# VH-VL binders against q80uz0r647to840: the designs that were tried, part 33

Target 1, 194 residues: q80uz0r647to840
Amino acid sequence: RALVIAQELLSSEKAYVQMLQHLSLDFHGAVLRALENVEQEGREPLAQEELRQGLRELPAICDLHQGILESLEQRLGDCGEGQPQVADIFLAREQEFEHHAAHILQFDRYLGLLAESCLLSPRLATTVREFEQSSQGGGQSMKHRMLRVVQRLFQYQVLLTDYLNNLCPDSAEYDNTQSALTLISKVTDRANES
Short names: E, the ipSAE of ESMFold2; O, the ipSAE of OpenDDE; V2, 0.75 times the mean of E and O plus 0.25 times the DockQ between their complexes.

## First folded at step 18 (VH-VL; framework fv_rovalpituzumab)

Design j3 (at its last look DockQ between E and O 0.73; V2 from the best seeds 0.64)
Fold by OpenDDE, look of step 18:
Structure j3 (fold): chain C 194 residues (1-194), chain A 124 residues (1-124), chain B 107 residues (1-107)
Amino acid sequence: as target 1 above (194 residues)
Amino acid sequence: QVQLVQSGAEVKKPGASVKVSCKASGYTFTSYIMNWVRQAPGQGLEWMGWINTDTGRPYYADDFKGRVTMTTDTSTSTAYMELRSLRSDDTAVYYCARETWYYDEGFYWYFDLWGQGTLVTVSS
Amino acid sequence: EIVMTQSPATLSVSPGERATLSCKASQSVDSYVVWYQQKPGQAPRLLIYGASTRATGIPARFSGSGSGTEFTLTISSLQSEDFAVYYCQQDDYTPWTFGQGTKLEIK
């Protein structure tokens, strides 16, 4: 049933947003503060700026998915047991998914820059370590946590495909869901090319 | 020479406290996290916690929370571990261990330098 | 906490022979596995980190492998100085935990 799948989408989105909030608020913030100290020392300002730019995608992605979550909650709350309308939630945010593309493309680069910066700043290294061991992150490595951001798109593909298979082919939601899948696929294709 | 030198053996009564020191030399003290690990006689290794030598922020294992205090003195490049309310099962060799990392498509952490150990004996 | 289980508890091997030590984690620890050597009356010495990277100064006869929950330390040709207790450690999830150790003794 389409509604059941939509509920799964909502449930998984809630969990995902919690993870993103931790990345965006705790890790991103802490790293930026640590980088400020490095910058004050006059060390490799260009590299630091590049790292900052790469990390900016995390808050943006978090905002995107917070919006998706809010919309999903509203839509599924309003429809009761009827046919949900969720595909347009993704379509309306097509431009924002470019942050995912950027995250995918710059993933290896900013991790490398992070490592380089950690060599220059023991505080940054400790920040990374503290974040990795934090309870909210489940103890996963930084790399794995960052990869989860990418993996969510693939989860969308699976969930939306299942959703599609349970819709009436003659419905507007069916067409919109196909469009949403195309949108997500364009972003994930970049991941495969990297 | 890069090394960690710990304070000498201690003999304590139950209920007492012990403070072990670990002096670092040959490297930048504040560039590495310092861990504490103990080993009861004939037993394995038990991690107690770590301290950020730059900020002084400690992180304790749950089993030692409330009973252990880790501190640093950056001016002397020395880490300290105080264990309170000692009991017989606290008898062990206590080690300080420097923690570092390397990057290979991810951060990997490990103890690359150890102190010689400090025997703490708790006996009535 | 993650339980690290080493096997065997005691391994008897002759000099010049190959020794294989196992370390199993109760859950996946990626490659955050470290191997230490400890001789009587001495502190542990770092051998392998990142599951497979040999520490500086460690002879080539020592190698580490594995991923997920299964890890192995191999000594290709045992020397007299290699007889000691070996510990594996996971450094992925707090608290950091060690295996119970494998005693490598002369056969």
Scores: ipSAE 0.633, ipTM 0.835, lowest interface PAE 0.8, mean pLDDT 92
Fold by ESMFold2, look of step 18:
Structure j3 (fold): chain C 194 residues (1-194), chain A 124 residues (1-124), chain B 107 residues (1-107)
Amino acid sequence: as target 1 above (194 residues)
Amino acid sequence: QVQLVQSGAEVKKPGASVKVSCKASGYTFTSYIMNWVRQAPGQGLEWMGWINTDTGRPYYADDFKGRVTMTTDTSTSTAYMELRSLRSDDTAVYYCARETWYYDEGFYWYFDLWGQGTLVTVSS
Amino acid sequence: EIVMTQSPATLSVSPGERATLSCKASQSVDSYVVWYQQKPGQAPRLLIYGASTRATGIPARFSGSGSGTEFTLTISSLQSEDFAVYYCQQDDYTPWTFGQGTKLEIK
């Protein structure tokens, strides 16, 4: 049933936002503080600024999904009957999904820039390792965590497809869910094209 | 030469503690992470944890939390591992291992330099 | 925690021949696998990291392959100095875990 799938979308979104908060608020802040020290080591200022600018995508993605979570909680609160309406939550945020597109295109490059900075600063390298071993981060490599940012979009495709197949085809929610799937697919298709 | 030299073998009774030292030479001690790994006789390797040699912050494997303390002395380029409340199944060779990294589409971490090992025997 | 299972426990091979050592992870560790060589009374020696990249100074007869859950160390044209115990290690999920080793001995 559609409502069960929408509830799964909500519960998985909660978990995703918690992961994003750790990545975008805790790690990102630690890296930015360490980068202030690295600029004294003769590293090229342009590469440092490029890394700093690229890292701003993570807080923006976190903000996007916090908004999605809040809207899902409102729509699916304690009202457990009738057909849910959640597809417009994604459609209302279409432009904000560009932060995901930017992440897909750039995260390997920004990890490479981070690695170059680590050559100049053993403290920054240790910051990366400490984050990888944090239990809040799930004990996974940095690469895996950056990939998990992207993996949510594929999870949306699976969940929204299942959701769509449980909606009345002549309903507005059916049409909106098709549009939401198209939106998500445009973003993931950029990963394939780059 | 680049090396890690550990303290000598020890014999302990159950309930005692042991503190193993690992002195680094030939490289900048605070630029690399130090790990501790043990190997029971005739068995494989078991990771115990690591220490940030620059800040002194340790990170312990769950199985050793509460019994292990890892420290450093940057003035002597020496790492220490203390294991308390020893049991007979703590009998093992204890290694320090320097950790470094390589980037190729991700960070790959590995132990490129090992101490010679310290045999700790726990018997009643 | 991820269990690394090595097989066989002991492999008997003649000098000049090829040895193939297997390492299986209980869940995917992508390419985050390291191989070490250990001779009796000695510390482990780094051979391969990132599943397939030879460490500095390791001869080309050593090669690593695999991703996900299955990994292989291959030693072509075995030399007398290659008879030792070999360990795989994953470095993807805490705690970092090692296999129990494969002893490569002269036939």
Scores: ipSAE 0.583, ipTM 0.796, lowest interface PAE 1.5, mean pLDDT 87
ESMFold2 (binder alone), look of step 18: mean pLDDT 93; pTM 0.940

Design j4 (at its last fold request DockQ between E and O 0.92; V2 from the best seeds 0.79)
Fold by OpenDDE, fold request of step 20:
Structure j4 (fold): chain C 194 residues (1-194), chain A 124 residues (1-124), chain B 107 residues (1-107)
Amino acid sequence: as target 1 above (194 residues)
Amino acid sequence: QVQLVQSGAEVKKPGASVKVSCKASGYTFTSYIMNWVRQAPGQGLEWMGWINTDTGRPYYADDFKGRVTMTTDTSTSTAYMELRSLRSDDTAVYYCARETWYYDEGFYWYFDLWGQGTLVTVSS
Amino acid sequence: EIVMTQSPATLSVSPGERATLSCKASQSVDSYVVWYQQKPGQAPRLLIYDASTRATGIPARFSGSGSGTEFTLTISSLQSEDFAVYYCQQDDYSPWTFGQGTKLEIK
């Protein structure tokens, strides 16, 4: 049963990483290119810089989860039908999860900044719309796209809890899974407070 | 005056193609997305797709992919919609509609300017 | 795709009376709903966007409300020029989809 849950974790991680890649490669890149044009005009340079800084969390989060995915694939590939070990994958990346915290706290701000920039650049506005309509992201609005980034953490809470409930309480994996849940909860708590 | 003016009514045979034009005036053509929406007689509105008027990149609804081509001529501020392999059920008024946005903790898009519509009748 | 369902199909109301038009989304679309008015032989006209924001030039008697899956367009006191077909549209998920429309007619 624990293995089945771990496999679900892996499969959902693949889908999540694909979404993040779209955000990181297509949206982030396109927006930055458009912002360069705005900056050349010398309009509101501080706001543009703040926006760029906020958007940097997307590639960082993407990198985090690409690593998680690779580790999950390796661990589950090596496990066969035995007890998987996946909790340490999260624990090893505790610092990187701060990018999620930053995203949670800042995405409203940088969306606002993005809107301000769009007022200055119709081309940027259209770029945003092109991203929203993209089927790779489900064709959903930007706001909801950004929220989906955070929703994965709540999925982790559910999946890891189920995973925990199917582990031997005396196992190292059990303890590590509890620690992983604590780690995720620290980040999701910020989401709930926002 | 800000307006969209479309080409006149068309009568086509099944299997033919039709190309409708939409000329924009009174605003910067390349600063707004152009959409196409059709309406069959006595029916509701159906979104067909939109085109980036700056780059010329179109985005089509799935139901029209393969049969529709949206283009623009920036020199004349004109958008075009070509529908091929016409069928009787393609009989409709076709509208071009300018799309813009509003921000309120999210990007909200809407069609704020419409052409007068072009009736396309497909009959044998 | 998101299905927008409007009700009723036809609404008969007397001039000066209040009209309430409903629009339901098949799933949550937050506040990404737009309302249009269409008179016979004319193109649609923008009324409300972001579920509750009136477009420029739209009379105050028009108001929009709702979020998630339930949306309402209200005309507080119907004028003769308000008898038309009204469409809701969701702007949250591509493809953009319209309701089937509500015909507001004179009672």
Scores: ipSAE 0.876, ipTM 0.953, lowest interface PAE 0.5, mean pLDDT 94
Fold by ESMFold2, look of step 18:
Structure j4 (fold): chain C 194 residues (1-194), chain A 124 residues (1-124), chain B 107 residues (1-107)
Amino acid sequence: as target 1 above (194 residues)
Amino acid sequence: QVQLVQSGAEVKKPGASVKVSCKASGYTFTSYIMNWVRQAPGQGLEWMGWINTDTGRPYYADDFKGRVTMTTDTSTSTAYMELRSLRSDDTAVYYCARETWYYDEGFYWYFDLWGQGTLVTVSS
Amino acid sequence: EIVMTQSPATLSVSPGERATLSCKASQSVDSYVVWYQQKPGQAPRLLIYDASTRATGIPARFSGSGSGTEFTLTISSLQSEDFAVYYCQQDDYSPWTFGQGTKLEIK
């Protein structure tokens, strides 16, 4: 049923936001503090600034999904037993999904810039390894953690497709879900082009 | 000369503790992660944990949590591993191993320098 | 956690021959695999990291391959000093687990 799938969307969004909070608040903050201690040699100020700017995409993605989670909690808490209406939550945030597009296009580059900074700071390299060690249920490599940020969009495609297939085709929610799938697909299509 | 030199063999009774030292030379101690790995006689390698040599913060494998303490002394470039409440199945060679990294579209970590090993025998 | 399973447990080969050692991960570890060599009475020695990259000073007769769940260490034209135990290790998911080893013996 559609309601069961909408509840799965909510519960998985809770888990995703917790992961994003760890990545964007704990790791991002630790990296920025370590970067401040690196003395610049005049040849790499652009690379450090580019890395700092790229790292801001993670907090922005976290803020986006905090908003999605809050709206899902309200809608499904208020919905009770009736027909769920969740697709507009995504449509209302179309501009904010540009942070995901930026991440998809640039995360390999930002990891490379981080590695270059680690050559100057062994402390920063150890910070990366400590983050890889730390998480609930075991740690994972940094590349896989960055891929998990993108993976949520593909999970949305699966969940919203399943959701769509359980809606009345004449309903407004059906049309809105198709539009949300189109929105998500535009963002994920950039992974195919870079 | 880049090397890790460990303390000598130990014989202990069940219930005792052992503290193995690992002295680094020829490189900047706080620039690399230190791991501890053990090997029971005739058995394979078992990862015990690692320590951030700059901050002294350790990370322990689940099988050793509560029984192991890893520390460092940066003034002597020495890492320590203490294993408490020894049992006969803790008889093993204990290695320290320096960990470093390589980047190729991701961070890849490996142990590029090993101590000579310290045999700890637990016998009643 | 990730189980690394090596096969065979023991491999008997003659000098000059090719040896192929297998390592299987219980789930995908991408290319996050390291190979170590351990001679009797010695500490392990790094051979290969990133599944296929030889460490500094490792002869070209050692090669690694694989990604995902299946990994192979190949030793061509075996030398007498190559008879040892070989371990794979994954470093994609903590804890960074080792395989149980493959003993390469002289026939």
Scores: ipSAE 0.629, ipTM 0.845, lowest interface PAE 1.2, mean pLDDT 87
ESMFold2 (binder alone), look of step 18: mean pLDDT 90; pTM 0.895
OpenDDE, look of step 18: ipSAE 0.827; ipTM 0.919
ESMFold2, look of step 19: ipSAE 0.610; ipTM 0.837
ESMFold2 (binder alone), look of step 19: mean pLDDT 90; pTM 0.898
OpenDDE, look of step 19: ipSAE 0.813; ipTM 0.912
ESMFold2, fold request of step 20: ipSAE 0.623, 0.616, 0.607; ipTM 0.851, 0.848, 0.831
ESMFold2 (binder alone), fold request of step 20: mean pLDDT 90, 90, 90; pTM 0.896, 0.897, 0.894
OpenDDE, fold request of step 20: ipSAE 0.871, 0.875; ipTM 0.952, 0.952

Design j5 (at its last look DockQ between E and O 0.81; V2 from the best seeds 0.70)
Fold by ESMFold2, look of step 18:
Structure j5 (fold): chain C 194 residues (1-194), chain A 124 residues (1-124), chain B 107 residues (1-107)
Amino acid sequence: as target 1 above (194 residues)
Amino acid sequence: QVQLVQSGAEVKKPGASVKVSCKASGYTFTSYIMNWVRQAPGQGLEWMGWINTDTGRPYYADDFKGRVTMTTDTSTSTAYMELRSLRSDDTAVYYCARETWYYDEAFYWYFDLWGQGTLVTVSS
Amino acid sequence: EIVMTQSPATLSVSPGERATLSCKASQSVDSYVVWYQQKPGQAPRLLIYGASTRATGIPARFSGSGSGTEFTLTISSLQSEDFAVYYCQQDDYSPWTFGQGTKLEIK
């Protein structure tokens, strides 16, 4: 049962990484290109540098999950092996999960900075709407798309809890999975407190 | 005066095409998105698609892909919608509508300016 | 695509009374709802955006409320010029779909 849950963790991670890559191709790059045009026109560079810096969190989150996916594929690619060992994949990346925490804490501020930039650039405003229109899945509002980035962490809590309940309490994997759940919960608690 | 003025009513036979114009005045045409919406007699509103008026890039509703072409002429501040291979159920009033936005913790979009509508009648 | 369902199809209300028009989304659209008024022979007119924010020039008797899947347009102290068809539209998920309309009749 533990192995089945670990396989589900892998397959859902593949889907999540695809979503992050698609988001980066359609949104992050387009926004940065539009910001360069506003700055070249001699407009307010300081507020837009803050926005540019905050936008770096999304590529960092993508890098984190690409690493998690690669490790999961390596550990589970053989299919049908005995007891899985996946919890340390998350623990090894504890500091990198701070990019999720930063995203959660600062997302509303960065959206507001984007809106201020849209007042200066009709092209940027249209870029936001084009992103909301175009997607592999049919389109959705900007705020909802950004919040999907966080949704994965709640899914991890569900999957890792189910995984934990199917491990021997005396095993090292049990202890590691408890630690991974604590790590994920610390990040998600910031969402509940904002 | 800020307004959208559309071309006059048209009568067409099945199989023909129609091209409706929408001329903007009183505002910067390329700073706003233009949508097309139709309304069959006695029916509600049906979104057909929108166009980026700055780049000319259109986005079509699935039901109209393959039959509709949306274009702009920025030198005359005019948007165009052409519907091909007309059928009797394409009889409707066709509207252009300007889209704008407001930000309050999220981006909210709405159509704040509408053309007067263009009746297209398709009959044999 | 999101289906927006309006009820009732026709609402008859006496002058000076309160009218309450309902709009239900097939899935959550948060507060991404727009209301339009359309009088006979005219183009639609923007009333409300963001579920509850009145557009410029809209009388205070019009108010919107709701979030998630259920939304309400309320017209207090109904005037004779308020006879029209009212449409809701969601702007959360493309395509940005309209409800089928509620016809408001003055009794």
Scores: ipSAE 0.654, ipTM 0.857, lowest interface PAE 1.1, mean pLDDT 87
Fold by OpenDDE, look of step 18:
Structure j5 (fold): chain C 194 residues (1-194), chain A 124 residues (1-124), chain B 107 residues (1-107)
Amino acid sequence: as target 1 above (194 residues)
Amino acid sequence: QVQLVQSGAEVKKPGASVKVSCKASGYTFTSYIMNWVRQAPGQGLEWMGWINTDTGRPYYADDFKGRVTMTTDTSTSTAYMELRSLRSDDTAVYYCARETWYYDEAFYWYFDLWGQGTLVTVSS
Amino acid sequence: EIVMTQSPATLSVSPGERATLSCKASQSVDSYVVWYQQKPGQAPRLLIYGASTRATGIPARFSGSGSGTEFTLTISSLQSEDFAVYYCQQDDYSPWTFGQGTKLEIK
């Protein structure tokens, strides 16, 4: 049933947003503070700026998915047991998914820059380690946590495909869901190319 | 010489507390996380927790929460581990271990420097 | 927590021979595995980190391999000083956990 799948989408989105909030608020913030200390020392300002730029995608991605979550909650709350309308939630945010594309493309680069910065700042290194140790993140390595951001798109593909398979082919939601899948696929294709 | 030197062996009664010290030398103390690992006689290694030697913030394994306190003194480059409410199964050699990292498409962490160990015996 | 299981518990090998030690994780830990050597009355010594990177000062006869859940420490030609207990450790998921150890003894 389409509604059941939509509920799964909502449930998984809630969990995902919590993870993103931790990344955006705790990790991103802590790293930026540590980087400020490095910058004050006059070390590699361009590299630091590049790292900051790369890390900006995390708050942006978090905002994107917070919006998706809010919309999902509203849509599924309003439809009761009827046919939900969720595909347009993704379509309306097509431009924002470019942050995911940027994250995918710059993933290795900003991790490398982070490592370089850690060499210059032991405080940054310990910040990274503390974040990895944090309970809110499940105690996973930084790389795994960053990859989870990308993996969510693949989860969308699976969930929306299942959703599609339970819709009436003649419905507007069916067409919109196909469009949403195309949108997500364009972003994930970049991941496969990297 | 880069080394960690721990305090001497301790004998304690059940219910007592023990505080083990780990003095670092030959490197910048605040640049590395310090871990504590114990080993019961004839047994394997058990991770207890770590402390950020820069900030002083500790993280404890769940099994030791509420019973262990890790601290540092940056002025003396010394890490401390206090274990309270001792019981017989706390009898072990306790190690401090410096944690560092290497990057190869990921951050890999490891204990590259160990103290010589401190035997703590808990007996009635 | 992730359980690290080493095998065999005891490995008897003659000097000059090859020794292969196994470490299995209860779930995937990618390459976040560390190997330590411990001799009687001594602290553990770092051998391998990142599953396959040899620590500074460690002889070339020591090598690490594996990813995911299966890891191996290999000593290509055993020397007299290599007889000790070896531990693997996962560094992917907190809490950090060690294997129970493999005792390498002289055959």
Scores: ipSAE 0.682, ipTM 0.849, lowest interface PAE 0.8, mean pLDDT 92
ESMFold2 (binder alone), look of step 18: mean pLDDT 92; pTM 0.925

Design j6 (at its last look DockQ between E and O 0.88; V2 from the best seeds 0.68)
Fold by ESMFold2, look of step 18:
Structure j6 (fold): chain C 194 residues (1-194), chain A 124 residues (1-124), chain B 107 residues (1-107)
Amino acid sequence: as target 1 above (194 residues)
Amino acid sequence: QVQLVQSGAEVKKPGASVKVSCKASGYTFTSYIMNWVRQAPGQGLEWMGWINTDTGKPYYADDFKGRVTMTTDTSTSTAYMELRSLRSDDTAVYYCARETWYYDEGFYWYFDLWGQGTLVTVSS
Amino acid sequence: EIVMTQSPATLSVSPGERATLSCKASQSVDSWVVWYQQKPGQAPRLLIYGASTRATGIPARFSGSGSGTEFTLTISSLQSEDFAVYYCQQDDYSPWTFGQGTKLEIK
């Protein structure tokens, strides 16, 4: 049933947003504070401005998915009647998915820039390790956490394909879901090419 | 010379506390993470926790929360581990270990410098 | 928590021969594995990090391999000083757990 799959999309989106909030608020904020301390001490981490700019992709991705979650909650609250309509939530945010594309293409580079900054700032290196210790994100290495950001898009492909297979082929929601899958696939194709 | 020198062996009664010191020399103490690891006689290594030597913020393994306190004194480049409410099964060699990292498509962390160990014997 | 299981518990090998020590993780830790050597009465000594990278000052006869859940430490031509206990450790998931050790002894 399409409605059951749409509810799974909602519940998994809640979990994903919680993970993004930990990464984009806790880690991002801690790194920025550590970089400001280095600057105030007169040390100059390599590519500091490029790193700061690249880190802004994480809050942007978090904002995207908070919006998706809010829309899913509004559409799928306790309403259990009729065919769900969720595909346009993704289509309305097509431009915002470019933040995911940027992350996919650049996260290894930004992680390397972070490592270069850590060579100059022991405090920043310790900040990275403290974040890796955190149990909220599963207590995992920084590279794996950055990869989890893109993992959701592959999950969308699975969920939306299953959703599509449970819709009437002559419905507008079927057509919109095909378009949403195409949108997501364009972004994930960049991950497969990297 | 880069080294970690720990306090000497101690004999304690059950219920007492022990505080082991670990003095760093030859490197910038606050630039590296300090871990504590213990080893019961004839047994393997057991991680107890670590401390951010710059801020003094500790992170304890679950099995030791409530009984362990890790601190630092940056003026003497010394880390401390205190274990309270000692039991006979706390008899072990206690090590401090400096943690560092290397980057190659990810952060790799490892303990590159170890103290000589401090034997704590708990007997009635 | 990730369990690191080492095998065999004891390995008897003659000097000059090859020793292969196994370490298995209860779930994938990619390449985040560290190997230590401990001689009797001494603190552990770092050998290998990142599953395969030899630490500075470690003789070339030590090599590590593996990814995911299966890891090995190989000593290609055993010297008398190599008879010790060897520990693996994972550093991908907190807490950073150690294996129980493999004792390498002279046959």
Scores: ipSAE 0.602, ipTM 0.834, lowest interface PAE 1.3, mean pLDDT 86
Fold by OpenDDE, look of step 18:
Structure j6 (fold): chain C 194 residues (1-194), chain A 124 residues (1-124), chain B 107 residues (1-107)
Amino acid sequence: as target 1 above (194 residues)
Amino acid sequence: QVQLVQSGAEVKKPGASVKVSCKASGYTFTSYIMNWVRQAPGQGLEWMGWINTDTGKPYYADDFKGRVTMTTDTSTSTAYMELRSLRSDDTAVYYCARETWYYDEGFYWYFDLWGQGTLVTVSS
Amino acid sequence: EIVMTQSPATLSVSPGERATLSCKASQSVDSWVVWYQQKPGQAPRLLIYGASTRATGIPARFSGSGSGTEFTLTISSLQSEDFAVYYCQQDDYSPWTFGQGTKLEIK
């Protein structure tokens, strides 16, 4: 059933948002604080700015998915056992998915900049390590956690495709779901091109 | 000379506590994370936890939580590991190990410097 | 936790011969594997990190390879000083775990 798939989408979104919140609030915040110390020392201000800019995508992505989660909860809570409407949740946020595109494109760059900054600030390095060992992240490496942000889009492709296959082809939701898949594909294609 | 020098061997009774020291020299103590690893006689290596030598914040393996305390003294460049409520199976050589990293499309961490080890024997 | 399994437990090889040591992870750890050498009465010594990067001062005869769940330490031509216990470690997921070790002994 389409509803079962939608519920899986919601369930996985909840878990994903929790992970993003940890990235956005704890890691992002800690790194920025550490970077402030580096800047005070007058070291590589341009590189630091570029890193900060890249990291800003994390809070933005977190906000995006928090909104998606809230919408999913509302839609699935209201429909009971009827046909859910979830595709428009994605379509309404097309511009916000550009943050994912930016994350994909800048992923290697800002990790490199992070590494450079860690060389200048041992405190930043230990901050990264502390985050990797945090319970909220399951003790996974920083790179893997960042990759999970990208991987969620691919999960959307899978879930929405399954969702589509269980919809009436003549329904508005079917058309909207196709549009949503196109939207997600445009973003993931950037990952493949990089 | 870059090195870690640990305190001498200890003999303890069950229920007692032991505190092992690890003095660093030849490098900036606060620039590296310090790990503790133990090795029972004839056995493998077991990670116990680490401490941020800059902030003093420790992280303990689950198996040691509640019984272990890791601390540092930056003024003496010394890391300490205290293990409480000792039992016979705590008999082991305890190592401090400096942790560092390198970047190659990812942060790779490793123990590049080890203390000589401290034998702790727990016996009645 | 991730379980690191080394094989064989004991490897008997003659000086000058090639030694191949295996390390398997219970789940993928990408390339976050470290190899250590330990001689009797001594602390472990770093050999390889990042699965394939040789540490400073380590002879070229030592090499590491592998990714995901399968890793290998190779000693191309064994020297007398190479007979020791070798440990692999994963550094991808906390807690950091070691293999049980492979004892390399003289044949």
Scores: ipSAE 0.631, ipTM 0.833, lowest interface PAE 0.8, mean pLDDT 92
ESMFold2 (binder alone), look of step 18: mean pLDDT 89; pTM 0.880

